# VHH binders against Origin of replication complex subunit 2 (ORC2): the designs that were tried, part 19

Target 1, 363 residues: Origin of replication complex subunit 2 (ORC2), of Arabidopsis thaliana (Mouse-ear cress) (q38899)
Amino acid sequence: MEDIENIEEDEYGFSRNYFLAKELGGASKRSAHKLSDIHIVDEQELRETASTIEMKHSKEISELMSDYKTMYSKWVFELRCGFGLLMYGFGSKKALVEDFASASLTDYSVVVINGYLPSVNLKQVLLALAELLSELLKCKRKSSGSLSKGQETFPSRSMDDILSFLHGPQSGDKDCFICVVVHNIDGPALRDPESQQTLARLSSCSHIRLVASIDHVNAPLLWDKKMVHKQFNWLWHHVPTFAPYNVEGVFFPLVLAQGSTAQTAKTAAIVLQSLTPNGQNVFKILAEYQLSHPDEDGMPTDDLYSASRERFFVSSQVTLNSHLTEFKDHELVKTKRNSDGQECLNIPLTSDAIRQLLLDLNQ
Short names: E, the ipSAE of ESMFold2; O, the ipSAE of OpenDDE; V2, 0.75 times the mean of E and O plus 0.25 times the DockQ between their complexes.

## First folded at step 4 (VHH)

Design e09 (from s12 with S100V V105F; framework vhh_6fv0_2; also named r04; at its last look DockQ between E and O 0.25; V2 from the best seeds 0.00; counts 0 for: pae E 3.0 > 2)
Fold by ESMFold2-Fast, scan of step 4:
Structure e09 (fold): chain B 363 residues (1-363), chain A 128 residues (1-128)
Amino acid sequence: as target 1 above (363 residues)
Amino acid sequence: QVQLQESGGGLVQPGGSLRLSCAASGFTFSNYAMYWVRQAPEKGLEWVSTISTGGGSTYYKDSVKGRFTVSRDNAKNTLYLQMNSLKPEDAAQYYCARGVDEPGFYILTKAPSYMDVRGQGTQVTVSS
């Protein structure tokens, strides 16, 4: 994954030439031999290979976007259950998240915050949300009558008062909420501690559901355990788009994955912190096994089940499969068969990255 | 005085190609994302393509993807749309448009508000 990200990151021309050399190379060997192969290949073959590579990349990206559209109903269900959705992965997620909101959140009022802009003002956003909620609550009643006038629900209020209003549940308010989309919740106007605390409190309000994206490597440093697990209540969605940052990159210095194991470990740490304690412990068993057996193809699934059950982290195969499905959805774990034909689970990280993850998770 | 002027439209047979141009003046062209939009005689305005300020990022309507290519020359303050494999459904008045400043937040509505200036347009007709 990181290898693809490194190749694609800065140089389209370099990436294309690299793939051309790989496809044309009758030599799967040294650079000198590959250069000789390239030199003797005729111009027609070069053009055909370049066309094939470009078509392959385009098809893969189209398939990714189509796959994400099939996930939209699940994302809506998760929002209805009270979860916040956090989108991460290589490339701009702006178009994907906006398409999701436009296609799947039509039954709800949606407010979009462009967190990549330095001029975003959360006080104005909160006031707009309070006004919108006031109108929604008013519409739940039959016509208020032509005699009702001057019903200004709230004049100017403090941030705390507005958040209290957004949280204030009524017995009749079932499935009544406003969706807030935050492009780059780690953006320049939002990354200060006070703004992040405000967003966390907003996410915990009964009348608010949050969908956010992150691109910055330091995003994990924004949130403590209470914010992640109790206020945002994040469900993590790995949604690489490979789309260029059309607007975000101008205003927000983005740190893309450079193939460093530390950046992959940070991304995995964010995902792991969103998991249940039992899920985290199942992952720890797998990680410890992999560090103890570096020359193996991974941990046999049956061995993981036995170890997890003996430590009371899972009660059944169904419980384990739920954890494994979540790990696979977030690309924390891959499945392959060993020489014995057994299904084995592997964390696609270096030993150093796994050690760092275990240290961070135990703190 | 902000101005956008399209050219390059005309009559073309199905499967043919056309290259549209848009000359921009009165503003710093390189600071704005640009759009191509079109309007058929009995239909509303529809988005066709977007290009980022530097030209490194391009986006397309699904029905034109692979057939149309948007590009720009910031030194010449000019936007282009290369249209290949034209179909009868592509017949429309084509406009270039300047992207609006992104607001810090907004309420999501179906109506697009992503352009503040558009040109007079150039007509594309596909028939034999």
Scores: ipSAE 0.419, ipTM 0.501, lowest interface PAE 1.1, mean pLDDT 73
Fold by ESMFold2, look of step 15:
Structure e09 (fold): chain B 363 residues (1-363), chain A 128 residues (1-128)
Amino acid sequence: as target 1 above (363 residues)
Amino acid sequence: QVQLQESGGGLVQPGGSLRLSCAASGFTFSNYAMYWVRQAPEKGLEWVSTISTGGGSTYYKDSVKGRFTVSRDNAKNTLYLQMNSLKPEDAAQYYCARGVDEPGFYILTKAPSYMDVRGQGTQVTVSS
C-alpha cells in the first residue's frame, strides 16, 4: 500500500510507453509467431484496424463512452482546482474531449488547438487568448460575433509579453478563466521543445486551464520536471475509446503508424554500430541476459560490470559508466530499481526486437 | 478557390421544419470549425450555431437552442442545419461560414472575430 505513490510516479516516467505498446500489441503478444509482430503498420492499415474495431463492438463502445460522461463533473472540478487534464488510451480521443467541452465547459470561453495538424501558429493562439481575456476582464457583452480589439500593441507584442498578460493580474477575477483544449499535444506541429515550453507556460497562467490528449509513445520525453510538476500539473486519465482516427489519421504521426519490431531493431542497430566495439559487446551482454530472463526487470548493474570485466570489455567501473552514459544518451537503456532495491538496466525493446538486433549486430 | 454554397431554404408555416445544407469546396473542410449565421432585413449578421472540426461539439444561440441542430459530413464536405419549430423571428437569409485562415485552432463557444461568408445564402421565410 506504501508503494502507491511510487507506482504513480512510474506511470509518469515509464507506464505510458508500456501502456501504448500493450494496447497496440495485445493480439500480437498473445500470438508470438504471427507476422503482425513484425509487420510494419502503415497509416491506412492502422486507420482500418481502428475502424473495424468500432464497427464490431459499437454497443460496448457506446456503453464505455456513457461511463466516461459520468466523470465529466469530476474533470471540471479538477480543472477548477488548477490541474491540467491529460487524456490517454487507444483510439481517437477527439470526440470524447469535444463532448466534454460542449457538455461541461459551457460557462467558459474554450479555445481548441488541433495539434495533429502539420502546423499550428501558437503566437496567433496566444493573441486570440489575450483578446478573449481582455474582454472577460471588462465584462463586456456583444450581440454579434465581433470581438472588440484591445490595443494596437497586441499584434506587435512578443510571446513573452502576451504570456505575462495571461498570467496576471493579481486581482484574481474569477470569471476570467479560459479553457484551452489541445488535441494531440504531442502532435507534429507541437513536438518541438520551444512549442512545448510555450504550452507549459500557457498552462501555468492564472487565467488558463488546459485539457489535452496524447497518442505518441515518446510524449513524456517532451517535458522536464518543472514543466510536469509546476506548470502542466497533469492529472492522467486513461480513456481508451477505440474510436477510429478519422481526422487525426490524415496527419497521423509517422512514429506511431510505422513502429514495428524489425524497424525498431534496425534503428537500434544503427545507433549501436556508431559505438566502440567494446561498447557494443557490453550492450550484447545486457541484451543476452534480458532474453534469457524474460520475467525479470532487467540486469543488475553490478552483474553487468562483473560479466563485462570477466570478458575484458571494460577495465574499470569508470569505463563501464562511460558506456552506460552513451547508452542512456542514445535511449538504448533505462534504469530501474528491482524488488531488492538494486539498480537494474533494461533495454526498452520487445524480446523479438532484441533477438533481431543481436542478429543484425553479429552479421 | 474557397466556395460555400447554401441551399434548402424556402417558405414554411410557423412550427414547421427546414433542413439547410452548405456545400464546401476549395479548402480542406475537415480542418475548419463551421458556423451558421443569418441576416434579417434591416439587421446585421447574427451568429446562430458553431460546430467543431469533427462534429463532436456544437453551440447554439440561446433563442434557437433545442430547436436547431447543426451537423456535418466531412466525407461529403457538407454542413447541415436542421431547423424545427420555426418561428417568424427565424425568418432570414442564412449563410454558412468558416473561421479565419488559421486551421490550427478555433474558439469553441464564440463566433470568431471574422467569419468568411462567401455564398449567396438561402432564404428562410416563415409565414405569419
Scores: ipSAE 0.191, ipTM 0.503, lowest interface PAE 3.0, mean pLDDT 73
Fold by OpenDDE, look of step 15:
Structure e09 (fold): chain B 363 residues (1-363), chain A 128 residues (1-128)
Amino acid sequence: as target 1 above (363 residues)
Amino acid sequence: QVQLQESGGGLVQPGGSLRLSCAASGFTFSNYAMYWVRQAPEKGLEWVSTISTGGGSTYYKDSVKGRFTVSRDNAKNTLYLQMNSLKPEDAAQYYCARGVDEPGFYILTKAPSYMDVRGQGTQVTVSS
């Protein structure tokens, strides 16, 4: 028992030192070059150019990925032992973790959280998990001949109630768990202390196992000692993939540099181009509305929802809110209340800038 | 106009293989998750497989897992479904479909909840 604790401390220490070394190595060359001096190459040009960049070391990367595949059985064993897996290293780990889940977790229910997305609703995740767990437990009871009482519908339960349910009776069956894969537990929607605490509580449930990735050096700062050792119970796995952050990188807040109206429009265009097509379309609705109604305080949120739904750009208010959160985070949209007290959305750009932006999006 | 066109269906013996293709046009193919769905006679639309925008994530219906492989070539705007070890129960009209948004969460064993566009389909018949 003592030897396992020492190995964990050493691994944690190593991981911490790795992140610290990366932090210390990055601190020295403060390139005096202002981000403004970076000829913002058209993201499209960058993407096109990036697509033409022959991945150097493709063979070595392939071998590395093959090596990781040999570890899948070990990872499953660790999960069965009650550990959480924390995947860290350079490159997107999404494909690796998904490959692992698809190849090795076939006997388990797997829930994936795209933590790199701003639209993650943990309450909905918890509800889904509760449903899955209920089903799993029902199936086990049927196999054991015990008459399952009725489907408790979870319609209006608080997060605490749902978590309490998930914490439910500790079944001695180590193989009865749901795996929760979190792509970027340090993602923007999950970074807040409340979300982390929720995830930690979730991880402490006997029927839940977490596999999570991190990309930020400071990700460990999100957790206190209790969270790390008692709740998450992380095993750290260094799994650099060198894969591009094609999905995760899209959500870096482009610091809208206080540049010229033109620069702001360009930055907005870049951000918008990084959005999903539906996100772009929702923004276009808003932009068109604002251009057609220059004397108004903006588009009412309800009207935007109706219009977006009618055009099948959004399926729910939650989806719209996700887009709006993204718009707000990038300062593409501001909220004002109109004279009727309705929340209205407006784009803080000139009409000319908005027109240009729309032209750029329609290209 | 957004278009999806499936091809590669046909008659195959049990245990045989087919490769379906779906040509996409009228939208930025690489920005969308893509789906394969199928509809057997007198049955509803059934989810078969999902592939993420970059192709790094793939999901399958349990009944086709290990037999079917979804892939995509974003440069060619084409979606593929390799179907091996075909069974009579796999006989259906197969459709490719475009996903709307990447969900904040999903269950690997469940069909995607939202598809907005699908093709005309290609018929797969499995008969001895």
Scores: ipSAE 0.444, ipTM 0.586, lowest interface PAE 0.5, mean pLDDT 81
ESMFold2 (binder alone), look of step 15: mean pLDDT 82; pTM 0.834

Design e11 (from s12 with A33S S100T V105F; framework vhh_6fv0_2)
Fold by ESMFold2-Fast, scan of step 4:
Structure e11 (fold): chain B 363 residues (1-363), chain A 128 residues (1-128)
Amino acid sequence: as target 1 above (363 residues)
Amino acid sequence: QVQLQESGGGLVQPGGSLRLSCAASGFTFSNYSMYWVRQAPEKGLEWVSTISTGGGSTYYKDSVKGRFTVSRDNAKNTLYLQMNSLKPEDAAQYYCARGTDEPGFYILTKAPSYMDVRGQGTQVTVSS
């Protein structure tokens, strides 16, 4: 409710698919073909295609980057107001977010977390943040000349004690906070529930402000309502860059994970063949609904559960969630909240591609 | 004793060309991605180009795409940057840098954290 930015997944998907269709030649038409006719592109070729897209559309991309730079002062203001900033859109956001931080956050200490790396250790990050905050508080005490300020206590090595220190009694809203940048908050080292809860708690600390990026379509599913609205307090910023994943791509095939509808259709066929019959039937229900309701944000999860239970494909919400986790892990399905606040499920493929998948599953 | 030594810089007129070289020693060159970065006298350090370990993948800053070409010779432990159609805004100290295992986190500075070694650099001046 407090988010100022409208999340336009259709606009995001359209922009991405438009550029990919122009470079790959008829992505929608390829999605209408039988799956055997669709060429699979490996990560290397997809990365090279993204680089070619940048070369061909350099003027449009440069204008887009210039537009983002005009937003920097607004983003700083939003951080000062206590909001977390969530950056999403096609292409690496690493350079954009780091440019923002280096240009506009020079008055603050900035700690960058490379969430695309499997080597990320949140306990070490929390310790570093506590040490930085300790130095900042020590400097403020010296400059103010106040001897009446409370005793500075070294935080213990437990995560709870460190988070308590980072929260503190002091208001961090007015130039007394550390900015934490998280590249790929949905990355391999961070996507587990314990790490996400730790990041949410960190974001709610008075002395911390968070800027994060996501590249995986399923990233929004990492968070419950409390995390989104009370802890992260996300403002969503759609910032497609079309930039190559020069560093991230070495550790995680992000370009392939967000691949075109043609690549997704080929991957979907392989995944669907490996699913149980009940899993395939749950997917068919979702696909048939989406084809019947093309103007909607997707199928409400409660409706999918009811339909799946009536047809004996699932016995409980836990069983449905197991199938949905499988679909989300393989990028077959993405989630969004509709205007009524309901969780909706969407297959990120063209209607023609969905029709072809349904034909192939029924043969 | 890991060392990177740049050469090939100089004074060139707008529209001219220069080829920079970086000689690497003290490590297995073929195991590392390599970077070209530059710094103008009044500006921060900026990334210019990246080349993968085998040379199969190359990436460029938008302002140099189509004009600069990065390459490497793993047998000679040498990195190259061919610069064509040079502009006044390309005038800078150019550094060769070795890619490293990126840290899981770091404190943001003006220098890219994905580089653990760079040389003394080679000066490129573009003037008429």
Scores: ipSAE 0.392, ipTM 0.502, lowest interface PAE 1.2, mean pLDDT 73

Design e12 (from s12 with G99D S100L D101S V105F; framework vhh_6fv0_2)
Fold by ESMFold2-Fast, scan of step 4:
Structure e12 (fold): chain B 363 residues (1-363), chain A 128 residues (1-128)
Amino acid sequence: as target 1 above (363 residues)
Amino acid sequence: QVQLQESGGGLVQPGGSLRLSCAASGFTFSNYAMYWVRQAPEKGLEWVSTISTGGGSTYYKDSVKGRFTVSRDNAKNTLYLQMNSLKPEDAAQYYCARDLSEPGFYILTKAPSYMDVRGQGTQVTVSS
C-alpha cells in the first residue's frame, strides 16, 4: 500500500465522485423543477445553465481519465509479471480499457470480447486464440517441439480440445503472450459457471493474459478461491470513470428495472453499431420495407430472406436465422403473425424513430 | 455499392518512402476498423496493419513496425499508410480492407478471416 496511491484513491474514490455527480444532477433537477412550476421560463437561460453544469462535470471526469493514463506503464508491467488485471468502479470502463490497449499493448496480439453482448460465442474466441498462439509460437527459437503442429492438425470441434491446445505450451518467456480484453466478464453470455471456468483456464495459459472489467455487484461470487488465486491471478484496479453506459446499458439493465430502457432510435442505433455489417444491412432492408408498408403487420420472413440473398448479405436460411436471433435477443425485432398466418418481422419503433435510425446508420 | 480504391503505389529505391491512400464509399467508414494487407508474387496474402474505428488503436506486422504508420481521416472517408525505409521484401500489391469482426469479439492484430471488400490494389515496387 503506497501513501500516494491511497491518497489518490481516496481523492478520486468511487463514493466521493458518485455522490458529487448525484449532487450536481439533483441540484439541476430541483432548479429546473422550481422554474418550470412558475411556467414563465427563459428556455435559452435554462439551457445555458444546464450546459455550464455539464461542462464543469465533464472537465472533472476528463481529468480523472488523464490520471489513469499515467498508470498504463504499470499495468503493462503487471501483465508481463503474469497477472490478470481486473477493472472495477462506477461508470463504463470500455473506453478506458480500449485506450489502454491502443496506447500500451501495440506489441501484442489483442483479442477484445464484448461480454455485455448476449451473443458472445466463446468457441469462436478460442479458435481465434488458437490461430494467434500458433503464429506466436513460430517466433520462439527454443521451441523444439511439434506440439502446436500436432494440435493444429486435429479436426477438433470441442471446447476442451481447443483449451488443451491453448494450455499445452508452457514457457518462461514473459514478453510472448496474447492479451485478451474482456469488457464485462460478468456479462450475460459469460456469467455462467462453464464460461467462467473456460475463461479461468484461458487465464492460466502461460501465453495468455487477461484484462477484464466488471460492473455487477455480485461479480466476485462468480469465482472460487482457485480461480481467483491460481487461474486468473487478478490484480484489482479501482477505476471509476463516471462515463455513461451508452453501449452496454442497452443490452441488459445494469440497474434492475425491466422496461425502464425503452427502445428508441438512439438506443437501437447503439445496438446496431455492435452488429456485423451484413447484419446491419439485413436490418436496413427490414426498416425500409416497414417504412414503405406502414399499413402492414411487418415484413414476411420469406421476403426478407429473398431480398437479403439478392443483395448477397446472406448465403442461406441458416445465416439469416443467425441474424434474426441476434435482432430478437437485442429487442430490435419482434415476430408477429399476419392475417394470412405468415411469420412477419416488426421493428417495435415509430416510423419517425425508424427514419432517424436509418439516417444514423448512413452516417 | 461498397467500394475501396487504393492509390499511391509506385517504384522506389531501398530506403525510400511512399504514402498509400484508400478511399472508401458506400458505407459508414467511421463504424469499421480497417486493414492494410499485401500480396507479393508467388506468396499468399499478408496482414500489414490494423486501425481501430476512431484511429486510437494501431497494430503492425513485426517486420514493418517502426517503419510504417497507418492513419485515417473519418471526415474524408480515407485510410492512409505511410511507408518509410522501404526494403525489397516490402514489394507487393497493397490492398485495404474493411473489418467484418463478429458481434461479441474482434481481433486487433491479425488480418480478418472474413474480409468484406478489397479494392483493386496499388503496386509497390522496390528496386535499386
Scores: ipSAE 0.399, ipTM 0.498, lowest interface PAE 1.1, mean pLDDT 73

Design e15 (from s12 with A33W V105F; framework vhh_6fv0_2)
Fold by ESMFold2-Fast, scan of step 4:
Structure e15 (fold): chain B 363 residues (1-363), chain A 128 residues (1-128)
Amino acid sequence: as target 1 above (363 residues)
Amino acid sequence: QVQLQESGGGLVQPGGSLRLSCAASGFTFSNYWMYWVRQAPEKGLEWVSTISTGGGSTYYKDSVKGRFTVSRDNAKNTLYLQMNSLKPEDAAQYYCARGSDEPGFYILTKAPSYMDVRGQGTQVTVSS
């Protein structure tokens, strides 16, 4: 374990980053005109190089995973004491945390939140938790010999009322709780202040215990002192895995994107598959233009209309506007005015995500 | 065309083993949670196992825990179910099913309620 920490902190982290900067960054600095293309190349090669480096330490990684399994009983005890567990370290922690929950939390109801996904809806999560707690409390009353039925329920459907129900004054039953696992609590869908405050309030509920992972070094900046000490009550666990971000990487780069509320490539692909063939073709024109002109503010609307009409994908401005309205409603396209005051259309995705999206549409 | 094709069923003695396979085609297999469900004669459809998109999370019906192992090979678009120590109660038509894509949240031990595509199934018979 100590050798793995030294590799990450001193040699692994610094040597890897220096090597990648030298091999990729040096070549990239030669070009000032196509920043998006340089960024794509750097990221793809970074992922490949990181995977190769990880494979060289497979025996040490296997030993780490075995060591973590010996810690599972301690982590369960910490949860029973009312602490939140915060998992951090290089590599995907998804498989480790899910193995922990499956192996060691079988006595409890477990809800898993995939914070790396844009489809996370905290209100739906809170409703599911309240329903589980209601069933758990009803079962407990029946076990006590109670003959009354159907009295345990939600007071209302507002988020505040749901959180109040989850924070019922049941401190006398200290082993009656639901475990909530949050993969990437610092993820794009959850990192806004409102979501973080909701999660902190959830963590402070008597009937809830939280296990979360983070991947971004700046994740602690999401929380004030009240959230850390009174709500989350974090115990920090350094658990480097060196595992690839196979699932999470579909939705964001190896490192989490800062402040991006942009639509993900996966969400965009689902929307695009639902579009008419002409709508898909209009989007392809816009995407191809954006990849060919990465230094511009986007494609002028008049140019998109001309190109779409020439290829018989639209018959009129009304037809184009119908497609653009659908694109905007699903956040596939944003409108920006250039320095000349002309309306331009931009796909709020990385060039890599656009290339993958076009590849998927051509299949 | 979205298709799921199961294979590997057959007649086995109590305590025996079988390995079921499910070949997926017509969709990006690695983007979907996959399920094994079964239906015994004159009984309803019963959930058996679930596997996440990357195979890192697996879930089992209580009666099959320790005996069955679900796995997947995303490079081959194939889902597997290794069944050991088979009991007469395990005799059923076994189906693989496609779930939703990666869900925003889920309950770890709850049986899946939504599946949009199911195969033709493969029959497992346990001789009493």
Scores: ipSAE 0.451, ipTM 0.519, lowest interface PAE 0.7, mean pLDDT 74

